# Designs tried in a protein design chat: VHH binders against Bile salt hydrolase/transferase (cbh). Part 2

Target 1, 323 residues: Bile salt hydrolase/transferase (cbh), of Lactiplantibacillus plantarum (q06115)
Amino acid sequence: CTAITYQSYNNYFGRNFDYEISYNEMVTITPRKYPLVFRKVENLDHHYAIIGITADVESYPLYYDAMNEKGLCIAGLNFAGYADYKKYDADKVNITPFELIPWLLGQFSSVREVKKNIQKLNLVNINFSEQLPLSPLHWLVADKQESIVIESVKEGLKIYDNPVGVLTNNPNFDYQLFNLNNYRALSNSTPQNSFSEKVDLDSYSRGMGGLGLPGDLSSMSRFVRAAFTKLNSLSMQTESGSVSQFFHILGSVEQQKGLCEVTDGKYEYTIYSSCCDMDKGVYYYRTYDNSQINSVSLNHEHLDTTELISYPLRSEAQYYAVN

## First folded at step 12 (VHH; from f4 with S59E)

Design j5
Fold by ESMFold2, fold request of step 13:
Structure j5 (fold): chain B 323 residues (1-323), chain A 119 residues (1-119)
Amino acid sequence: as target 1 above (323 residues)
Amino acid sequence: QVQLVESGGGMVQPGGSLRLSCAASGFTFDDYSMSWVRRAPGKGPEWVSYISSSGSYTEYADSVKGRFTISRDNAKNTLYLQMNSLKPEDTALYYCAREGYESDSFDYWGQGTQVTVSS
């Protein structure tokens, strides 16, 4: 999985969801008066409205990634072998991982507010059900100004400022950030000969500043490639140009069927890609088999209501006939 | 101009009640968490209570838990503190404060409203 922030015409947040099995995912709006029930903390009977992609479970909004009506965004990304959820701790705020997204997005408007309110957070090991156990995750949380990473590891809860606005999977975020130093010499420009004064090396192609940018699908490589692509991106200062560029950034680290074996005969691939406009409250997405950009807007719904609103993802291939 | 104006203070007997209000202007009120802070005679500031931007999450100092209730009305840009079972130790100048960017900081304060608990 890869999640990014991007500042252009507006402020954008989104992700590639990479996994081996597609479920019946849907875009779900949790309106302001939907009762959010929590296992170990007080329920929320009134909260910010939330939009994002959920599992096909109508009893509770199990968000993969989401945005609230204030433009606060969060995505959960696989962190297998590194995530370490804890037992209940009466001296802390005990939130099970499947509750984290609604607990944060229902109550807080900014990363600043989140940081103040997660100092005593304990990610507790309580499954949603016997049939839906916890996934090992870490999270990117972003608003219009900044982003942070939340990781529950063996040593405890770690909260990092994220100066590049990118998250992938393993290993811990601080190692991902350090690894960028290995690519310090890369650029979007034609490089000077820095090899040696003793040989006059020529430039033979456009794009030579990117020689050494990793192309494999490992999480460390996707982090580097996404960061380089995002930080050098240009886009038209329009909604359509910005959203287009956003999906190109995510496309640079897309996983294709057949390239990342999970078990013999099963492959991880990019099931959907998403792009939230934090300013307009619009959730854009594409699916693997349908590259059309689709949108769902918070402000197209009546938000002072009590029932979840869901839209199945458009996943069937579509072609525009030009004759 | 960011402005916070407290009101509702006064003299009250021990065991009595008061409701403080804070009118906010010059900023988008519902984007910010808010606190009440008090300063007793001859003492430094003491944090009293916190409320999240949505109003759904609150915290209280141990000395006031169960007696004070913080709330907000985002449509009216107003913060409230309901103070019940008042004690002489609650005598202080009460400030409405906007939470700053850094944890444990406040970037704007009102001039305060005096609460005096005496018999």
Scores: ipSAE 0.015, ipTM 0.607, lowest interface PAE 7.9, mean pLDDT 92
Fold by OpenDDE, fold request of step 13:
Structure j5 (fold): chain B 323 residues (1-323), chain A 119 residues (1-119)
Amino acid sequence: as target 1 above (323 residues)
Amino acid sequence: QVQLVESGGGMVQPGGSLRLSCAASGFTFDDYSMSWVRRAPGKGPEWVSYISSSGSYTEYADSVKGRFTISRDNAKNTLYLQMNSLKPEDTALYYCAREGYESDSFDYWGQGTQVTVSS
């Protein structure tokens, strides 16, 4: 998986969701008066409205990624072998990993608020159910101004400032960030010949400044590629242009069916790509087979209600027949 | 300009109750967390209670837990502090304060409202 922030016409947040199995994901809106039930902390009967992708497995909104009505966004990404969830701690705020998204987005409007309160957080090792064990995750949290990464590891809860606005999977974020130093010579311009003064080497093609940009689907490579692409992408002057650009940025690190075999005949692929407009409260998405951009707006629903609002993902290809 | 105006203070007997209000103006109220802070005579400022921008997350100093309740009405741009079972130790000037974005401190304070608990 890959998650990114992008500042353009507005402020955007989104992710590729890469996996080998679909759980019939939906765009789900959690209205302000939906009773959010938590295992170890008080329920939230009043909270910010939330929009995002959820698994269609229970009535509880199990978000993969989401945005609240204030523009605060969060995405959980696989962190296998590194994530370490803890035992209950009476001195801390005990939130299960599947509760983190609604807990944060329901209560806070900014990364600043998250930073203030996250220090008391304990990600407690409690499964949703016997049928639904916890996924090993770490999270990208972002608002219009900044982003952070949350990792619960053996050493404890780690909170990182994210200066590049990118998160993928393993290994830990600080290592990924450091790895970018290896690619500091990359450029969106034509490089000068610095190989040797003894040989005249020709700039024979456009885009040679990107030579060495990793193209494989490994987490570290996707991190570098997403960061380089995102940070060198132009800001657009329209909403449509910005959203389009955002999906192109994510497209640079999408996973095609057949390239990442998990087990015999099963391959990890980009099931959906999302883009949240933090300013407008609109959730955009595409699916693997449906390249049409779909949009769901918080502001088009009644948010002072008690019932979840869900929309199945449009996964069927859409063709416009010109003739 | 940003303004915070506290009201509702007064003199009460021990065991009594007061409800403080803070009227906010000059900024988007629900973009900010808010706190109540108090200053007792001869003492430094003491944080009393915190409330998130949504109003759904609250924290309290140990000295007031179970007795005070912080709340907010974002539609009215108003912060509240319900104080029950008041004690003489609660005597102080009470301030509403805005949690700033850039610092770990409050960036704006009200003028304060006096709460006096005495027999």
Scores: ipSAE 0.870, ipTM 0.933, lowest interface PAE 0.5, mean pLDDT 95
Fold by ESMFold2, fold request of step 13:
Structure j5 (fold): chain B 323 residues (1-323), chain A 119 residues (1-119)
Amino acid sequence: as target 1 above (323 residues)
Amino acid sequence: QVQLVESGGGMVQPGGSLRLSCAASGFTFDDYSMSWVRRAPGKGPEWVSYISSSGSYTEYADSVKGRFTISRDNAKNTLYLQMNSLKPEDTALYYCAREGYESDSFDYWGQGTQVTVSS
């Protein structure tokens, strides 16, 4: 999985969701008066409206990634072997991982507000159900100004400022940032010969400033490539151009069927890609088999209501006949 | 310009109740978390309670839990503090404060409203 932020015409947030099986995902709006029930903290009977992609579970909005009506966004990304959820701690705010997205997005309007209110956060190991156990995750949380990373590891809860606006999977975020130093010499331009004054080395192609940029699908490589691509991307002057560029950035690290084996004959691939416009409250997405960009807008719904609103993902192939 | 104006203070006997109000102007009220802070004579400021921008998340100092209730009306740009079971130790000048951009700061304070709990 890969999540990014992107400042362009508006402010954008989104992700590639990479997994081996699609579970009939839906775009779900949680309206302001839907009762958000929590296992160990006070319920929310009135909260910000939330939009994002959920599992097909009718009783609770199990978001993979989401945005609230104030433009605060969060995505959960796989962190297998590194995530370490804790036992209940009476001295802390005990939130189970499947509650984190609605708990944050229902209450807070910005990363600054989130940072002030998660100092005593404890991610507790309480499954949604026996049939739906917790996934090992870490999270990117972003608003229009900044982003942070939340990781619950063996040593405790770690909260990092994210100066690059990218998150992938393993390893811990601080290793991901350190690894970027190995790529300090790369650029989007034709490099000068810096090898040695004793030999005149020539360029043979545009794009040689990127020699050494990793191209494999490992999470550490995807982090580097997404960061390089995002940070060198132009800002566009229109919504349509910005959304197009956003999906191109995510496209640079998309996973194709057959290229990343998880178990005997099963392959991880990019099931969907998403792009939230934080300013307009619009959730854009595309799926593996349907490249058309689809949208769901918060402002097309009456949000002072009590029932979840869900739209199945458009996953069937669609071809535009030219004749 | 940002303004915060507290009201509703006064004299009350131990065990009594008061409801404080804070009228906010000059900024988009519902984009900000708010706090009540109090200052007794000869003492430094003591944080009393906090409410998130949405109004859904609240916190209280241990000394007031169960007795005080913070709330907000974002349509009226008003912050409230319902104070029940008042004790002489609650005597102080009460301020509403806007949470600042810096980690340990409030960036705007009102003038305060005096609460005096005495027999």
Scores: ipSAE 0.013, ipTM 0.544, lowest interface PAE 8.3, mean pLDDT 92
Fold by OpenDDE, look of step 12:
Structure j5 (fold): chain B 323 residues (1-323), chain A 119 residues (1-119)
Amino acid sequence: as target 1 above (323 residues)
Amino acid sequence: QVQLVESGGGMVQPGGSLRLSCAASGFTFDDYSMSWVRRAPGKGPEWVSYISSSGSYTEYADSVKGRFTISRDNAKNTLYLQMNSLKPEDTALYYCAREGYESDSFDYWGQGTQVTVSS
């Protein structure tokens, strides 16, 4: 998986969801008066409205990524082998990993608020159910101004400032960030010959500034590629132009079926790509087979209700026959 | 211009109750966390209570837990502090304070409202 922030016409947040199995994901709106139930902390009977992708497995909104009505966004990404959830601690705020998204988005409007209030956070090792164990995750949290990464590891809870606005999977974020140093020579321009004064080397092609940009589907490579693409992106200062560019950035690290075998006959692929407009409260998405950008707006629904609103993903290919 | 105006203070007997209000203006109220802070005579400022922008998350100083309740009405741009079972040691000037984005400190304060608990 890959999550990014992007600033253009508006402020955007989104992710690729890469996995080998689909759980019939839906766009789900959690209205302000939906009772959010937590295992160890008080319920939220009144909270910010939330929109995002949920698994269609339970009535509880199990978000993969989401945005609240204030523009605060969060995405959980696989962090296998590194995530370490803890035992209950009476001196801390105990939130299970599957609760983190609704807990943060329901209560807080900014990364600043999140930073202030997660100091005592304990990601407690409590499964949703016997059938639904916890996934090893770390999270990208972002608002219009900044982003952070939250990791619960063996040493404890880690909170990183994210200067690049990108998160992938393993390894830990600080290592991923450090790895960017190896690519500091990349550019969106044609480099000069600095190899040696003893040999004349030609600029025989456009795009030679990107030579060395890793193209494989590994987490570290996707991190570098997404960061480079994002930070060098240009887009029209329009909604359509920005959203289009956002999906092109995610496209640069999309996983195609057949390239990443995870088990016998099963391959990881980008099931969906999402883009949240933090300013408008609109959730955009496309699926692997449906390249048409779909949108769901918080503002087009009644948010002072008690019932979840869900929309199945449009996953069928859409063709426009010109003739 | 950011403005915070406290009201509702007064003199009460021990065991009494007061409800403080803070009227906020000049900024988007529901974009900010808010706190109550108090200053007793001859003492430094003491944090009393915190509330998130949504109003759903609250914290209290140990000295007031179980007695004070912080709340907010974002539609009215108003912060509240319900104070029950008041004690003489609660006597202080109570301030409404905005949690700033750029610092760990409050970036704006009201003028305060006086609360006096005396028999």
Scores: ipSAE 0.839, ipTM 0.920, lowest interface PAE 0.5, mean pLDDT 95

Design j5
Fold by ESMFold2, fold request of step 13:
Structure j5 (fold): chain B 323 residues (1-323), chain A 119 residues (1-119)
Amino acid sequence: as target 1 above (323 residues)
Amino acid sequence: QVQLVESGGGMVQPGGSLRLSCAASGFTFDDYSMSWVRRAPGKGPEWVSYISSSGSYTEYADSVKGRFTISRDNAKNTLYLQMNSLKPEDTALYYCAREGYESDSFDYWGQGTQVTVSS
């Protein structure tokens, strides 16, 4: 999985969701008066409206990633072998991982507000149900100004400022950020001969500044490639130009079927890609088999209501016949 | 231009109640966490209570927990502090404060409203 922020015409947040099987995911709006129930903290009977992609579970909005009406965004990304959820702690705020997204997005409007209110957070090991156990995750949380990373590891809860606006999977975020130093010599320009004064080496192609950029699908390599692509990106200063560029950034680390084996005969691939406009409250997405950009807007719904609003993802291949 | 105007202070007997209000203008009120801060005679500022931008999350200083209730009405751009079971030690100038960008900082304050608890 890969999540990014991008500042262009507006402020954008989104992700590739990489997994081995689709479970009929949906774009779900949680309106302001939908009762959000929590296992160990007080319920929310009135909260910010939320939009994002959920599992197909009718009883609770199990978000993979989401944005609230204030432009605060969050995505959960796989963190297998590194995530360590804790036992209940009466001296802390006990939130189970499947509650983190609605708990944060229902109450807070900015990363600043989130940082102030997670000082005593404890990610408690309570499954949604026997049939739906917790996934090992870490999270990117972003607003229009900044982003942070939330990781619960063996040593405790870790909160990192994220100066590059990228998150993938393993390992811990501080290692990912350090690894970028290995690529400091790369650029979007034609490099000068810095190999040795004893040999006259010529350029033979545009793009040679990117030689050494990793091309494999490991989480560390996707972090580097997404960061390089995002930080060097240009876009036309329009909504359509910015959204187009956003999906190109995510496309640079897209996982294709057949390239990343999970088990015998099963492969991880990019099931959907998403792009939220934090300023307009619009959720854009594509799916693996349908490259058409689709959108769902918060402002097209009546948000002072009590029932979830869901739209199945458009995943059937779509061709535009030109004759 | 950010403006915070406190009101509702006054003189009250021990055990009494008082409700403070803070009218906010010049900014998008429901984008910000807010606090009440007080300054007793001869003392420095003391944080009293905090409320999140949505109003759903609150915190209180130990000295007022169980007696004071912070609330907000985002439609009216108003912050409130309901003060019950008042004690002489609650005597102070009470300020409405907007939470700043840095943790544990306030970027704007009101003029304050005086609360005096005495026989």
Scores: ipSAE 0.012, ipTM 0.562, lowest interface PAE 8.6, mean pLDDT 91
Fold by OpenDDE, fold request of step 13:
Structure j5 (fold): chain B 323 residues (1-323), chain A 119 residues (1-119)
Amino acid sequence: as target 1 above (323 residues)
Amino acid sequence: QVQLVESGGGMVQPGGSLRLSCAASGFTFDDYSMSWVRRAPGKGPEWVSYISSSGSYTEYADSVKGRFTISRDNAKNTLYLQMNSLKPEDTALYYCAREGYESDSFDYWGQGTQVTVSS
């Protein structure tokens, strides 16, 4: 998976969801009066409205990524082998990993508020159910101004400032960020010959400044490629131009079917790509087979209600026959 | 400009109740967490209570837990502090404070409202 922030016409947040199995994901709106139930803390009967992608497994909104009506966004990304959830701690606020998104987005409007309160958080190792165990995750949290990464690891809860607005999977964020140093020579312009003064090397093609940009589907490579693409991106100062560019950035690190075998006969692929407009409260998405950009607006629904509002993903390819 | 104006203070007997209000203006109220802070005579400022921007998350100092309730009405740009079972040690100037960018920091304060608990 790859999650990014992007500032252009507005402020945007989104992610590729890469996995080998689809759980019939939906765009789900959690209205302000939907009772959010938590295992170890008090329920939230009144909270910010939330929009995002959920698994269609339970009535509980199990979000993959989401945005609240204030523009605060969060995405959970697989962090297998690194995530370490803890035992219950009576001195801390115990939230299970599947509760983190609705807990944060229901209560807070900014990364500032998250930073204020996250230090008391304990990601407690409590499954949703016997049938649904926890996924090992770390999270990108972002608002219009900044982003952070939350990791619960062996050493404890780690909160990182994210200066590049990118998160993928393994390994830990600090290492991924440091790894960018190895690619500091990359450029969106034609580089000068700095190989040696003893040999004259020619510029024979456009795009030579990107030589060395990793193109494989590994987490570290996607991190670098997403960061480079994002940070050098240009887009028209329009909603359409910005959203289009956002999906192109994610497209640069999407996973194609057949390239990443997880188990025998099962391949990881980009099931959907999302883009949240933090200013407008609009959730955009595409699916693997449907390249048409779909949109669901939080503000087009009645938010002072108690029932979840869900929309199945439009995953069927859309063709426009010219003739 | 950012402005915070506290009201509702006064003199009460031990065991009495007061409800403080803080009127906020000059900023988007529901984008910020808010706190109540108090300063007793001869003492430094003491944090009393915290409330998130949505109003859904609250925290209290141990000294006031079970007695004070913080709330907010974002539609009215108003912060509240319901104080029950007041004690003489609750006597202080009470400030409404906007939570700043850094944890445990406030960037704006009101003028304060005096609460005196005395027999």
Scores: ipSAE 0.869, ipTM 0.933, lowest interface PAE 0.5, mean pLDDT 95

